# VH-VL binders against o27280: the designs that were tried, part 151

Target 1, 266 residues: o27280
Amino acid sequence: MDSMNVPEVLEIKRIVEESESVKTFIFSWDFRREVRPGQFVMVWDFRDEKPMSVSLIDPVRSEIGISIRRVGEFTDRVHGLSEGDLLGIRGPYGRGFELMGRDILLVGGGIGMAPLAALADEATARGMRVDALVAARTADELLFLDRLEAAGVNISTCTDDGSCGFKGFAHERLLTLEENHDMAAVCGPEPMMFQVMRILDERDVPAQLSLERYMKCAVGICGQCCLDDTGFRVCAEGPVFWSQELSRVREFGRYRRDPAGRRVPW

## First folded at step 6 (VH-VL)

Design F17 (framework fv_cemiplimab)
Fold by ESMFold2-Fast, scan of step 6:
Structure F17 (fold): chain C 266 residues (1-266), chain A 118 residues (1-118), chain B 107 residues (1-107)
Amino acid sequence: as target 1 above (266 residues)
Amino acid sequence: EVQLLESGGVLVQPGGSLRLSCAASGFTFSDYAMTWVRQAPGKGLEWVSGISGSGGYTYFADSVKGRFTISRDNSKNTLYLQMNSLKGEDTAVYYCAKGDWSYPFDYWGQGTLVTVSS
Amino acid sequence: DIQMTQSPSSLSASVGDSITITCRASQSISNYLNWYQQKPGKAPNLLIYAASTLQSGVPSRFSGSGSGTDFTLTIRTLQPEDFATYYCQQSYSYPYTFGPGTVVDFR
């Protein structure tokens, strides 16, 4: 229904500092509006609205968490807020991750670990074996390591600069990891996801990839956020896609589209 | 009270096409993977095809790859199997079942008979 | 592909008997083994999953055991409704292969 798209003004219940640049904002949530890992909400600070992936889903405590990296004016303002302050939240939007099989590999880059952290919780609750490859440019940008370890996740790390774990890119580290997984979930920069997808395809591992950047188009926008070969509206049909769907898309990993719909190389 | 009901099985000539349907009720259809399993007269069970809850991932037995297509309409709670280039060896009762490799096939439909003969 | 074999291919039994059916996988599948029952003209019914976990509503006279490559289905105190064909199925790896079946007939 249309009324379900009206922002609900929620009080910030708790703030967790994940790193120097990332905070998780926790809200009480009415689970009559179901939320799945991989879905996003629109966060409104009463001036601007931005899409944010849900990073914590806790129906026992009736809470959701939204992890936000400080990268610009909107996120700077939100990072300045305190417990007790208000934000508008609407959604959730998009299709979430699906879980199949008994073993899952998570491959996350930077803030892309946020939706994967929520997925890890669901996968472990289902009794799945969870392996996570957590990638970042530097050690201080690795996210959710303690939370993943507490959940029983098997963790591998890599950093571009070698400051923690394997020195190199996610796909280079993936080549050194065991090949047996029933499925994978991937979220991070598109060039990383493209490289990871190709390796997983060669290993015959079905994967889901989250195209978070396209969420800026908002639900129902068509054209500027469409993928070349399939005409998918990412905000309506994504942001999560199976690798089987993306393997038919000429655009993925090669170029993106700006707000005017023009091709821009990665 | 999970219910699965197949339909569409008929006599068809070799080289012909046929679409099977499976109507589901009693569970949140889009949350579960679905599968087709067939059984030739007097023979054992053979897994044919599976589809994820969203429909974004599909997988097939080698015997039907390139000839069969699996799809679903979550708004109608219906699973489909499009069968093309049918062969005599495709003659079987086709069962719709709920589940994927992480869950047992816990509910099955009654089956629908497909006969491929001249 | 993982090959599944069952033994025996058929057996004759009387009400009150205890019977065992064996299933063997061509490679280790841990405990990802399911058992199904099929009566003539009917759809299969799930009996056991994860090698030994009894499906809700299935009588306790059915039990499963095994791990790795060798698995057993046991039916204690056979009832008239137990005369059926039984199939094992591995859920470890695609494609999900079934055993050839074991027919349990009334003697």
Scores: ipSAE 0.538, ipTM 0.780, lowest interface PAE 2.3, mean pLDDT 86

Design F18 (framework fv_cemiplimab)
Fold by ESMFold2-Fast, scan of step 6:
Structure F18 (fold): chain C 266 residues (1-266), chain A 119 residues (1-119), chain B 107 residues (1-107)
Amino acid sequence: as target 1 above (266 residues)
Amino acid sequence: EVQLLESGGVLVQPGGSLRLSCAASGFTFSDYAMTWVRQAPGKGLEWVSGISGSGGYTYFADSVKGRFTISRDNSKNTLYLQMNSLKGEDTAVYYCTRSDWSEPYFDYWGQGTLVTVSS
Amino acid sequence: DIQMTQSPSSLSASVGDSITITCRASQSISNYLNWYQQKPGKAPNLLIYAASTLQSGVPSRFSGSGSGTDFTLTIRTLQPEDFATYYCQQSYSTPYTFGPGTVVDFR
């Protein structure tokens, strides 16, 4: 019996409102099933099942958290739930982040900060120095700032509209930060991740990037499971990839595929 | 108890190929980066190659780039070093070592396996 | 690549002596400096990591200090088992590089 592939019906223990559009749902978790930052679970509302990144891993309290942004019918229904309500959880799945060195950089865009918040908790618990660049369209969409501050993370912010911190995109802010790091972890919109990866490559900083759009492939749900040029199988090896692997993929950050398989610019 | 056991070192002619193995036990293998360090007879230590816990990223010393490949099989707790186009300068004891993933130091070393490249 | 140098290349000492070995990096490596001990015919063993953190099980007579480019290993009240070769190693950036070693011999 593979306990990870059988959904458990879990009670929502606590709900944290992270922003107007994002909530973190907290569940009791049996840590005989290991969970690592960068992994995801399948969340079942008894109608549909969707992949969601784990944003909180707390073995001391025996809790996990799952942060969900309101973007469609499934997430609208889940956002309507209350403490005490039930959700089905299966997993964890996918390849998580690996920590190396002592000084790490986290670059997160929007909801992409969710798996990075879990990583920050683990890194700081291990005594690592963590710098986080938190990016969003507006100040109201910056996530986990209080949690990161409480953990001792050195935070830089940027917003597209300039409502908090640097006015501009994550990669533009990164160019003004001259600190060298042993590794980076990056999660957010694919064009942002591509630009950030290029800067980190120039600086000889090894980076890990999370391709959240491919999480459904990682559990064997057929979609677009291969990357162009390399034949790299995201469903077997993702969602977290090293920058060295992604730099060989011509599609990454430049264009996507439509349902007919044609190239469409971002 | 952490154990690392290297094997595969033999006498090889110049231009030949050889694969080294390192069997790991006593820890969760996939949690750790692994590396190969070599030592030529009477000489100092030279880092050769490293691989991340997942196997997703690999690193090489300039002296072996294009000739050596590092890989791992996490289901078998085994690290490999594939050595091609061997030169006399590759003659050394090859050590398998574990890298702490949060702090990159080599906390456990195997006993080493001797590779001799000579006619 | 970051180049590592050690001084001296060798030294002779007696039991009970205190000795120091210096390691220099060609560029700043913060505190990503490790020290290893190697006895003849044996694999190296880790003594110190993070420039100054003593590895579990290593005697307290060993200590490390330094940051940036200059680092020192000190062995106080040298014991017979301490006659060995000592290597520093930077772990700041790949390729990881070792110093050439310092041989500590009995006089």
Scores: ipSAE 0.000, ipTM 0.420, lowest interface PAE 15.2, mean pLDDT 83

Design F19 (framework fv_cemiplimab)
Fold by ESMFold2-Fast, scan of step 6:
Structure F19 (fold): chain C 266 residues (1-266), chain A 119 residues (1-119), chain B 107 residues (1-107)
Amino acid sequence: as target 1 above (266 residues)
Amino acid sequence: EVQLLESGGVLVQPGGSLRLSCAASGFTFSDYAMTWVRQAPGKGLEWVSGISGSGGYTYFADSVKGRFTISRDNSKNTLYLQMNSLKGEDTAVYYCTRSDYSEPYFDYWGQGTLVTVSS
Amino acid sequence: DIQMTQSPSSLSASVGDSITITCRASQSISNYLNWYQQKPGKAPNLLIYAASTLQSGVPSRFSGSGSGTDFTLTIRTLQPEDFATYYCQQSYSTPYTFGPGTVVDFR
C-alpha cells in the first residue's frame, strides 16, 4: 500500500481558497493506498517537485487535499492552476500521527494547521474530544476555523496582534488553559513548537510534533532532512516525532539549517 | 492475517535478567501501539507495559517500572521486553498484544510465553 | 490508579440461560471499558470495546452497556463455548487495569 514511488498524474478536482496566500487542492484518491494524517506527498508541476502535507483525507468522497502556501516560484505556479489542470502526486511518505486516549489538544500555527485539520477529522470520527488552539500573526491568517467548527472541534484562537481571540503567542495562551489532555499534536514554526512542547512536558502530556523541514530529496538520502545530535531524517523517520524523542535534539527550536547545511538562528 | 509470536520465556533465578521477543506479521507494524500483558498461574490479567508505534512513548505498570524496558524494531516487525532484577512475583505467562490508539483495546494476542522466576 | 471490580466472582449457568456480569471502576472512565473472554489454556480474546461496541467476529448474543463507573456484559442464550472467564479492562488512563475476572461455570 505504501510502496508507490512513481508520480501519478492527477486532475485537480476542486480548489478551496483558504486565505489570500493558502489554497487547498483536492484530488480523487484510491484509498487502497493508505494515507494517514501527518503524512506528506511530493507534488510535481512537471518542472519541480516539492513536499506538501496532506490536509484532507475523505474516504467517503474518495478525495485527498493538499494545502499550499504561496512562498516562491513553485508555489506561485501551482497557485496559478485551475480546476481540471494536472499535477503529479507521489507518495504518501513519512510517519503519520498516532492517536491515543480520550481527548487530544491540537496546537497549530499558520499553515501548520493543515496536517492538524486532517488529524482533527480522524480524531472526531473515532469519538475523541478535540480541542484546537489555532495561532497566527493576524485574524486573516487563521486557517480551517470553519472546517474545525463543522467537525465539532472546540476552538481557541490567538493572534499576535489580538485581532482574534487571545492577544499573544500560542504558548502564552496555552499557559492560561487549565484543562489537561491525554495527548497533544503540534505543528507550526519550530520556535512555537519548542515553547509548546516545554509546557506540555511539564504537564506530563505526551505530544507529537510535526517537523516539515524543506527537502531536496523525497527518499531521505540528503542530509538537509537530518536533525542535529540524533541524525533523524524527517522524510524517512518523520515528519512526526514524539516530544520525548525531540528532547534529545539540541537543534530543535534553537536554529535551522540553510540549503548548504549551515546553522541559521530562527 | 494478523499474527503475534512470543518467544524467550524460560526459568530464571531471582535477580536475573531475560529478554522476551514478539514477532508480528500481517499488518503495518509501525502503525500500531504494542503492549505486554501478563498472567500469573491461576491469577488474573495484569497490564505490564506499552509502546507507541514509533517507539517514542513508553509506559509501565508501577510493579515493573525501573526494572523492565520496552522497545521495538520496526524494520524487523519485532517487539521486545527487557526484564531486569526479576522477582518471584514476575512469574507469569507474558502475552504480546496489539493496541488500537483511538479506542485503546487489545484486539490481537499471541499465545504467550511462560517466564518462571524460581530459586 | 484506577481500580476495577467485578461481580459476581463466579456464577453457574446452563446452556440457553441469559447472564449478566458487572464491572465497576473506582472513578469515572467515560466509555473506555473493554471486555475479554479467556478459555482455559488459551490467550484472552477481545469481545467488546468502548463499553458497547462488539468486536468483529464476536457473536451478537454478547452485548455491553454502561458509562462512567458502572458497566455490564450480557450474554444471551448461553452456548457451550461461552463457559470461560470474563475480564473487564479500563483504557481511560495508564496504568491500564483489569478487573479480577468472573468465572462462568457449567451448572
Scores: ipSAE 0.000, ipTM 0.413, lowest interface PAE 16.3, mean pLDDT 83

Design F2 (framework fv_cemiplimab)
Fold by ESMFold2-Fast, scan of step 6:
Structure F2 (fold): chain C 266 residues (1-266), chain A 118 residues (1-118), chain B 107 residues (1-107)
Amino acid sequence: as target 1 above (266 residues)
Amino acid sequence: EVQLLESGGVLVQPGGSLRLSCAASGFTFSDYAMTWVRQAPGKGLEWVSGISGSGGYTYFADSVKGRFTISRDNSKNTLYLQMNSLKGEDTAVYYCAKGDWSYPFDYWGQGTLVTVSS
Amino acid sequence: DIQMTQSPSSLSASVGDSITITCRASQSISNYLNWYQQKPGKAPNLLIYAASTLQSGVPSRFSGSGSGTDFTLTIRTLQPEDFATYYCQQSYDTPYTFGPGTVVDFR
């Protein structure tokens, strides 16, 4: 749709500091344009445009939030903005998360907790039991713990350096958690998501994974995300993919199927 | 509430073509994969085809590959199944269902009967 | 393609009985197995997914178990509304395949 391809200039209504390196920018939003957890928008600072996941969806207040980590020139400029300043927003784009069942596991790493925080709000509003495994390299990089707790989410944490919660990687912590969930949603660094998907597949927990790398392809600016030899058009579906879909994508799913058809790690 | 309504089932001659429609309401249609499942009279369920929420990915049972195509119009909340080169073996009630991939078909329509006979 | 079989093909039971239906996959499908109920003249309804998880609104007398190639659906204290055909379905890989069904009739 053409209207989604033209940036709308919006005023920054409120800024929430999530950590030393992450801010959530909140805008008034007309919910005649539906926004779902897992979707993203293109953020334009009148010089460059970057895809950002929607981290807050609040139709009661008519607001959306976009969480941005400071990692480069574009994000540094955006972090320098104040309430009342303007940004161009176009979208939403991409496939949102799908919810089913009574119990959901969220596994997020770093800024990957941003789209999962929006999903947690929706899941709890539907009456689901939500367990979240929040992973980061250090305690300072754990995000949205207060929001998740306020929503009634059961939280487990882990840090690589042991500064908060379990000392270790997300997949190591996951091995110590209950196996019984109706579904899972995963977002974070790709190596983390690969290991988590492998464990969830072995536990037969259907999972959805959000792949930031495919956000640009979803808006038609990169055809290189398509995997013609697998028959998939990943650039059209993303950023959220089912683990079953990803098991057929050679690049992501360092998985193969054995002669019996089982999913096994390479 | 979630509602799925199939239409288009009729008597058609062998070798003919037919398009089925499924009108969806009560959920954000573009966020969910959709599927077609058929059931021949007095027989069991057979998965026919699936399509992703965006419409970018499609999957087919071997029995219909090359003859059937699945598509969707997210602006109209409608799923389609285009059936070409119809055979007597395609005679069945065709169900539209929400879901595909690794997830269950949690909502189904009432079905539409397709009869292929001379 | 993954082939699914069910046993028995038909079963006669009385209200209050407990019954078990089995489903077998031709290769390992881990836990990617769903169970559906279909009443005469009606569309199927989802009962169980991920082999053992009850769909919202499904009575607790229904339970599922199994992993790999062998799966079971158990209905405890059978009620009149439970007389129906039951199908298993693998969601491990495309094409998704259903079992041939088990008809549960009045004795």
Scores: ipSAE 0.000, ipTM 0.390, lowest interface PAE 17.0, mean pLDDT 82

Design F20 (framework fv_cemiplimab)
Fold by ESMFold2-Fast, scan of step 6:
Structure F20 (fold): chain C 266 residues (1-266), chain A 119 residues (1-119), chain B 107 residues (1-107)
Amino acid sequence: as target 1 above (266 residues)
Amino acid sequence: EVQLLESGGVLVQPGGSLRLSCAASGFTFSDYAMTWVRQAPGKGLEWVSGISGSGGYTYFADSVKGRFTISRDNSKNTLYLQMNSLKGEDTAVYYCTRSDFSEPYFDYWGQGTLVTVSS
Amino acid sequence: DIQMTQSPSSLSASVGDSITITCRASQSISDYLNWYQQKPGKAPNLLIYAASTLQSGVPSRFSGSGSGTDFTLTIRTLQPEDFATYYCQQSYSTPYTFGPGTVVDFR
């Protein structure tokens, strides 16, 4: 790490309540540091630092947004902050999504819709047709539906409990959708992404998947960020990977790593 | 001052292998898709293969699928084409091109490198 | 695969003439059509992309039109440097395919 990667202390300009468990924190941003959908930043609360995907990229207003789900001590503290409070932001890091063709399918599960919301904005701005399959456990955990609708995205929903849209999992809903796409982008729980990838591979739809796994380490520390077999570092070579790359990785869809680096089944 | 410089074209016998290289300069290499386009002597242009900016997505013409592989080293600003099981009909000038990935047109071309497949 | 055809295969023209080259796709490709110029012994260069968008630095005497299956490249007031081979190319789907080329030669 050099001085160009030192966290910049930024004021929280606005907070958007996305759900009971998810908030989007909006900051003024100098776009001389380009940010692309799929990239992440390190968020520092002056005690701990965690990676968070960028969910809003607005160069016209000079703003970025970071959507954070409340899942533990760090995120609980950040959720307790108010407009006007300060956070340290370092980055952006990682590879962004690559867009190809005239139409794209987005498949997002839970907080995985955060980086896909930013991608939807870019895809629609480029004139692409965007279809989004938004999945969650329950209706109140479906994210960004209003934002996607405002962007002109064609939305399908599914919930595990059937409280909104199709009752079932994302891959089950995908099997009922006929429309072919030039590409897809997928982000959510790894088992969901694995099943979706298999269906898209069978349909010859090239896909990019974002690995939003628990990462204990920052950029450059590869132990807990590595994928098995190929030695990919999620923070350096990902988090976005093409399905062609992931099909060669034994770790994908089979297990993940906990904070201690141990393999944990899904 | 976008520059693309191909190298590696030589005479090779049928069934042989050859790797072509393309050195790129004057732009952020990893932001662009790259492609190979070939032209047989006295013939027209034929698209051969493409690779996304990250290197994670590759695609091929049916005539070379399974025999050629495309790769890139973004740290060295270099594109590669590994050509295996070469046939006489692979004889051509091979051009390295920069591509817009989302709307694939080829805005810059190298000077080409000649591959001759003959016994 | 999408097949591309060009008409004519060759034409003879004089400096100052206006010429038209036609490109046809075997299926609808919207506006995913590009035009390239190739001079003898040189690499091709991009003239037009998205059927009608002129590439930066290309003279305004070049223009493109069309959509779907039928496309046209027009060169107004031919200059000596315009005697070359012209190729259309579809970028609608892989494999990307080129037309067979149109040779523009002097009379």
Scores: ipSAE 0.527, ipTM 0.789, lowest interface PAE 2.7, mean pLDDT 87

Design F21 (framework fv_cemiplimab)
Fold by ESMFold2-Fast, scan of step 6:
Structure F21 (fold): chain C 266 residues (1-266), chain A 119 residues (1-119), chain B 107 residues (1-107)
Amino acid sequence: as target 1 above (266 residues)
Amino acid sequence: EVQLLESGGVLVQPGGSLRLSCAASGFTFSDYAMTWVRQAPGKGLEWVSGISGSGGYTYFADSVKGRFTISRDNSKNTLYLQMNSLKGEDTAVYYCTRSDFSEPYFDYWGQGTLVTVSS
Amino acid sequence: DIQMTQSPSSLSASVGDSITITCRASQSISNYLNWYQQKPGKAPNLLIYAASTLQSGVPSRFSGSGSGTDFTLTIRTLQPEDFATYYCQQSYDTPYTFGPGTVVDFR
């Protein structure tokens, strides 16, 4: 057991309401413990522990942020907390995104925009040109648009219902966007990521994709985090993978696991 | 019921070639990675080779790299191990194993087929 | 390559005993460790995966523990059918490697 395996109890410094269903919880952070975009932490409410991606990394203010969508009992309890309340944080875990080149495309769906928002901050600070395609079911579910604009990101949006931007899915919108990025980073529902990856591969754009599934296992302690065809363990070797690695994973975009570990089609 | 049945093990001369087969039944073959594990007489287990469910990825132990190839025919539910340039130290019982889809452990094993390499 | 060692190489025990077998990896492998049992003339069978998860159908007297580099297989209240050779195996990286085995003999 090392220091990363012990939760640190931290005070909620600030809460940002991103939407009706998403809040960002901000904590003071000692950056001697480095955090990179694409990594996750285990959030402990003193009853249950859940993995959450880091959505804000601010060494100037000495803060990190964790964005949480309300989807069940744990997240409902956490959303009920106020500034000044305490949460346990363990980590960070996983490998983060790597940046290369001068131009990056971000493609995010729903809460998948959370780790990409942190990446956008790092990319713009490095002087990269950042284009972001932000996708959601409805306009009310588009996340981080104001933050991305403030960072100088060139934003395109799409919604399934057409309530903001392009009417349709992320991959359909991507087909209408320019093709000249040095790299891409993608995070969102797995079927969306699969379709986006195929388009980027056809354009010879190297992409990194974040597989949020199987992130229930911190530092590979849970043996259920394994991808077919590669032998990768998402919590140990992920959650971020290059598209070249995922193009050979037979289950990516086609199958998931139920609670008993049985293969289930999407 | 999951069943794996190896065949092809015989006596072969040093420098010779041999192909082993493993017939799988009782599960969707293409959904699982498959491996070969061998055991020399009176010795321990040695992982030899693995192949992904699609056949797109193959892996080999250093002792067999360049001499052995692994392949599968998902339409026939059959796994193969092609062994070339056989050496005396390749003498072993060869087991066909199924690797769990979500984890790289070997949950089902065949009964094994004996390969003897001698003059 | 990741090297695996086991101790002891052999042990003698009586029915009803509790025994412990240790497995060590040359580098950290998290919990990517599996245990197998092999009886003379038979193929191995899986006992435990992910260091501590008992395979379906395996008696509860078998248990595994450990993480990182040091792992343990424990058999409580040893039964006649438990006299066998036991192997650990790392699944962290290819080539997958087995320990040299521990022979559990009747006393």
Scores: ipSAE 0.000, ipTM 0.393, lowest interface PAE 16.4, mean pLDDT 83

Design F22 (framework fv_cemiplimab)
Fold by ESMFold2-Fast, scan of step 6:
Structure F22 (fold): chain C 266 residues (1-266), chain A 119 residues (1-119), chain B 107 residues (1-107)
Amino acid sequence: as target 1 above (266 residues)
Amino acid sequence: EVQLLESGGVLVQPGGSLRLSCAASGFTFSDYAMTWVRQAPGKGLEWVSGISGSGGYTYFADSVKGRFTISRDNSKNTLYLQMNSLKGEDTAVYYCTRSDFSEPYFDYWGQGTLVTVSS
Amino acid sequence: DIQMTQSPSSLSASVGDSITITCRASQSISNYLNWYQQKPGKAPNLLIYAASTLQSGVPSRFSGSGSGTDFTLTIRTLQPEDFATYYCQQDYSTPYTFGPGTVVDFR
C-alpha cells in the first residue's frame, strides 16, 4: 500500500487559501514514507493525474501540504473541493534540494515559492541564515510572506508593477543585494530562473533550480525536450538541478517546446 | 556499521591516468556528500574533491582542477576519482570520506589507497 | 582560499600532561572548524566539529574552543593513545583547507 507507484486515497484535512488563485491542501502523512523539500507527488482527482510540489512538511503534526494554482481544467476541479473530500496521492518523486553551508538565498516567483517555503522551514530548523527574494507580478500574488516571517526568514520583495517592495523583476532586485550566500535555491518562471542563475554564477554562488516541466521525466515519462543541442539527454531525476548542470542546456531560459515538439520562445 | 573501502592505487608514470574507487556500505549512500582527501608521504592532509549526494554538484582543489574528475554511482554505492595528466606531486595516499553537504566535516574515512607517480 | 596555520608544528609531552594546540584561519570562519587525530599508519579520525562539539565516542579529555580566526584544541591528562598528529580543518567554504598538522611525540 505504501509503494511509491500506488496512489493512496487521502482525505483533505484542511485547506488554506493563500491568494485568490492559490490554495494549499493539507493531508495526514505517515513519515515512514520520507519526503524532502523539492520533491513532488502525483495528485489524482479520479479523472486526471498531475505532478505537484510539496509545500509543507510537518512531521510534528504528521502533515504534508500541496499548493496548487488555478490555471486549467484539472486545477479548477481540485479548487472546487472541500475539507473531507478525497484525492489520490502517489509518491514522493524526484530529488529534493540539498542544503549546503551556513547561508542560503531563496528566489521564488509566483507559485515557485511553494517548494521554497518547505525548504525555508528545513533550512531554519538546521540553524541556517535564510534570505528570501519573493517576486510576483503584483502584491496580491506574493505568496507565503507570513509563513516565511514566522520561520525567521529575512524577506525582500519585488513586483513588476511596484505595488510592493522593489519595482522590477527578481534579477533586477538581486543586483541590488550586496550579500554573498553559500548557496541559493530558485523556483519560478524559466526566464526569471535563467537570469538569476547567471548573476549567481558570476558571484560563484552554487544554485539549485527547480524545473517543473521535468517532473514527468523523473517518473519515467520521457520527452524530446530532455535532449540538449549537443545530443546529450538531460533526464536526470529532476525537478531540482544544480546550475552547473543547467548551464549546459541550451534551451534553458531561451525557448521551450509546444505539444508538437516545436521551439517556442519564452 | 559504516564502511568505506578504497581501491585502484598503483604505480603510474608521469602523464598517465588512473581511476580510484571507493565502495561504501552501512548507510544510505545517496543521502551523503562524499570527498577525496590525500596525504603525500610524510606530509599533511589536502582536500582534493567533493561531490554532492545526488552527484549534481562537484568541487575541486585548485591543484587538481582540470585534471581530476569526481563521480558516483548511487545504484552501486560507489564513489570514483578519475585522475588524468598525473604529476609527481600527485603521489599520495588517497582517502575516501563521508560528509553532509550542509555540514562538511568528515565523520568516516576509508583506510586509504596509495598512488605513486614515478618513472 | 582560506589558509590554515597551526602552532606548534610539533611538541614533546609525557603521559599525564595537559597540552594545547592552536589553529589560525586567514579570515573569519565563525565556528566552522573541525579537529582530526591521525595515528601513525592509520586514517584520520574526527574528534571535534563546529569548533567545540565533541564527536560521539571521543573521550571527554578532548575539548575545543574559539571562534572567528583563532581556535584551540586542548587534551587534558594525556594518555598513551593520544600521541598522534592533529589537524584542524575549516568547513566554512570550498576549497576545504587543513592546517599543516601538529605532531605530539613522547618526550
Scores: ipSAE 0.007, ipTM 0.548, lowest interface PAE 9.1, mean pLDDT 85

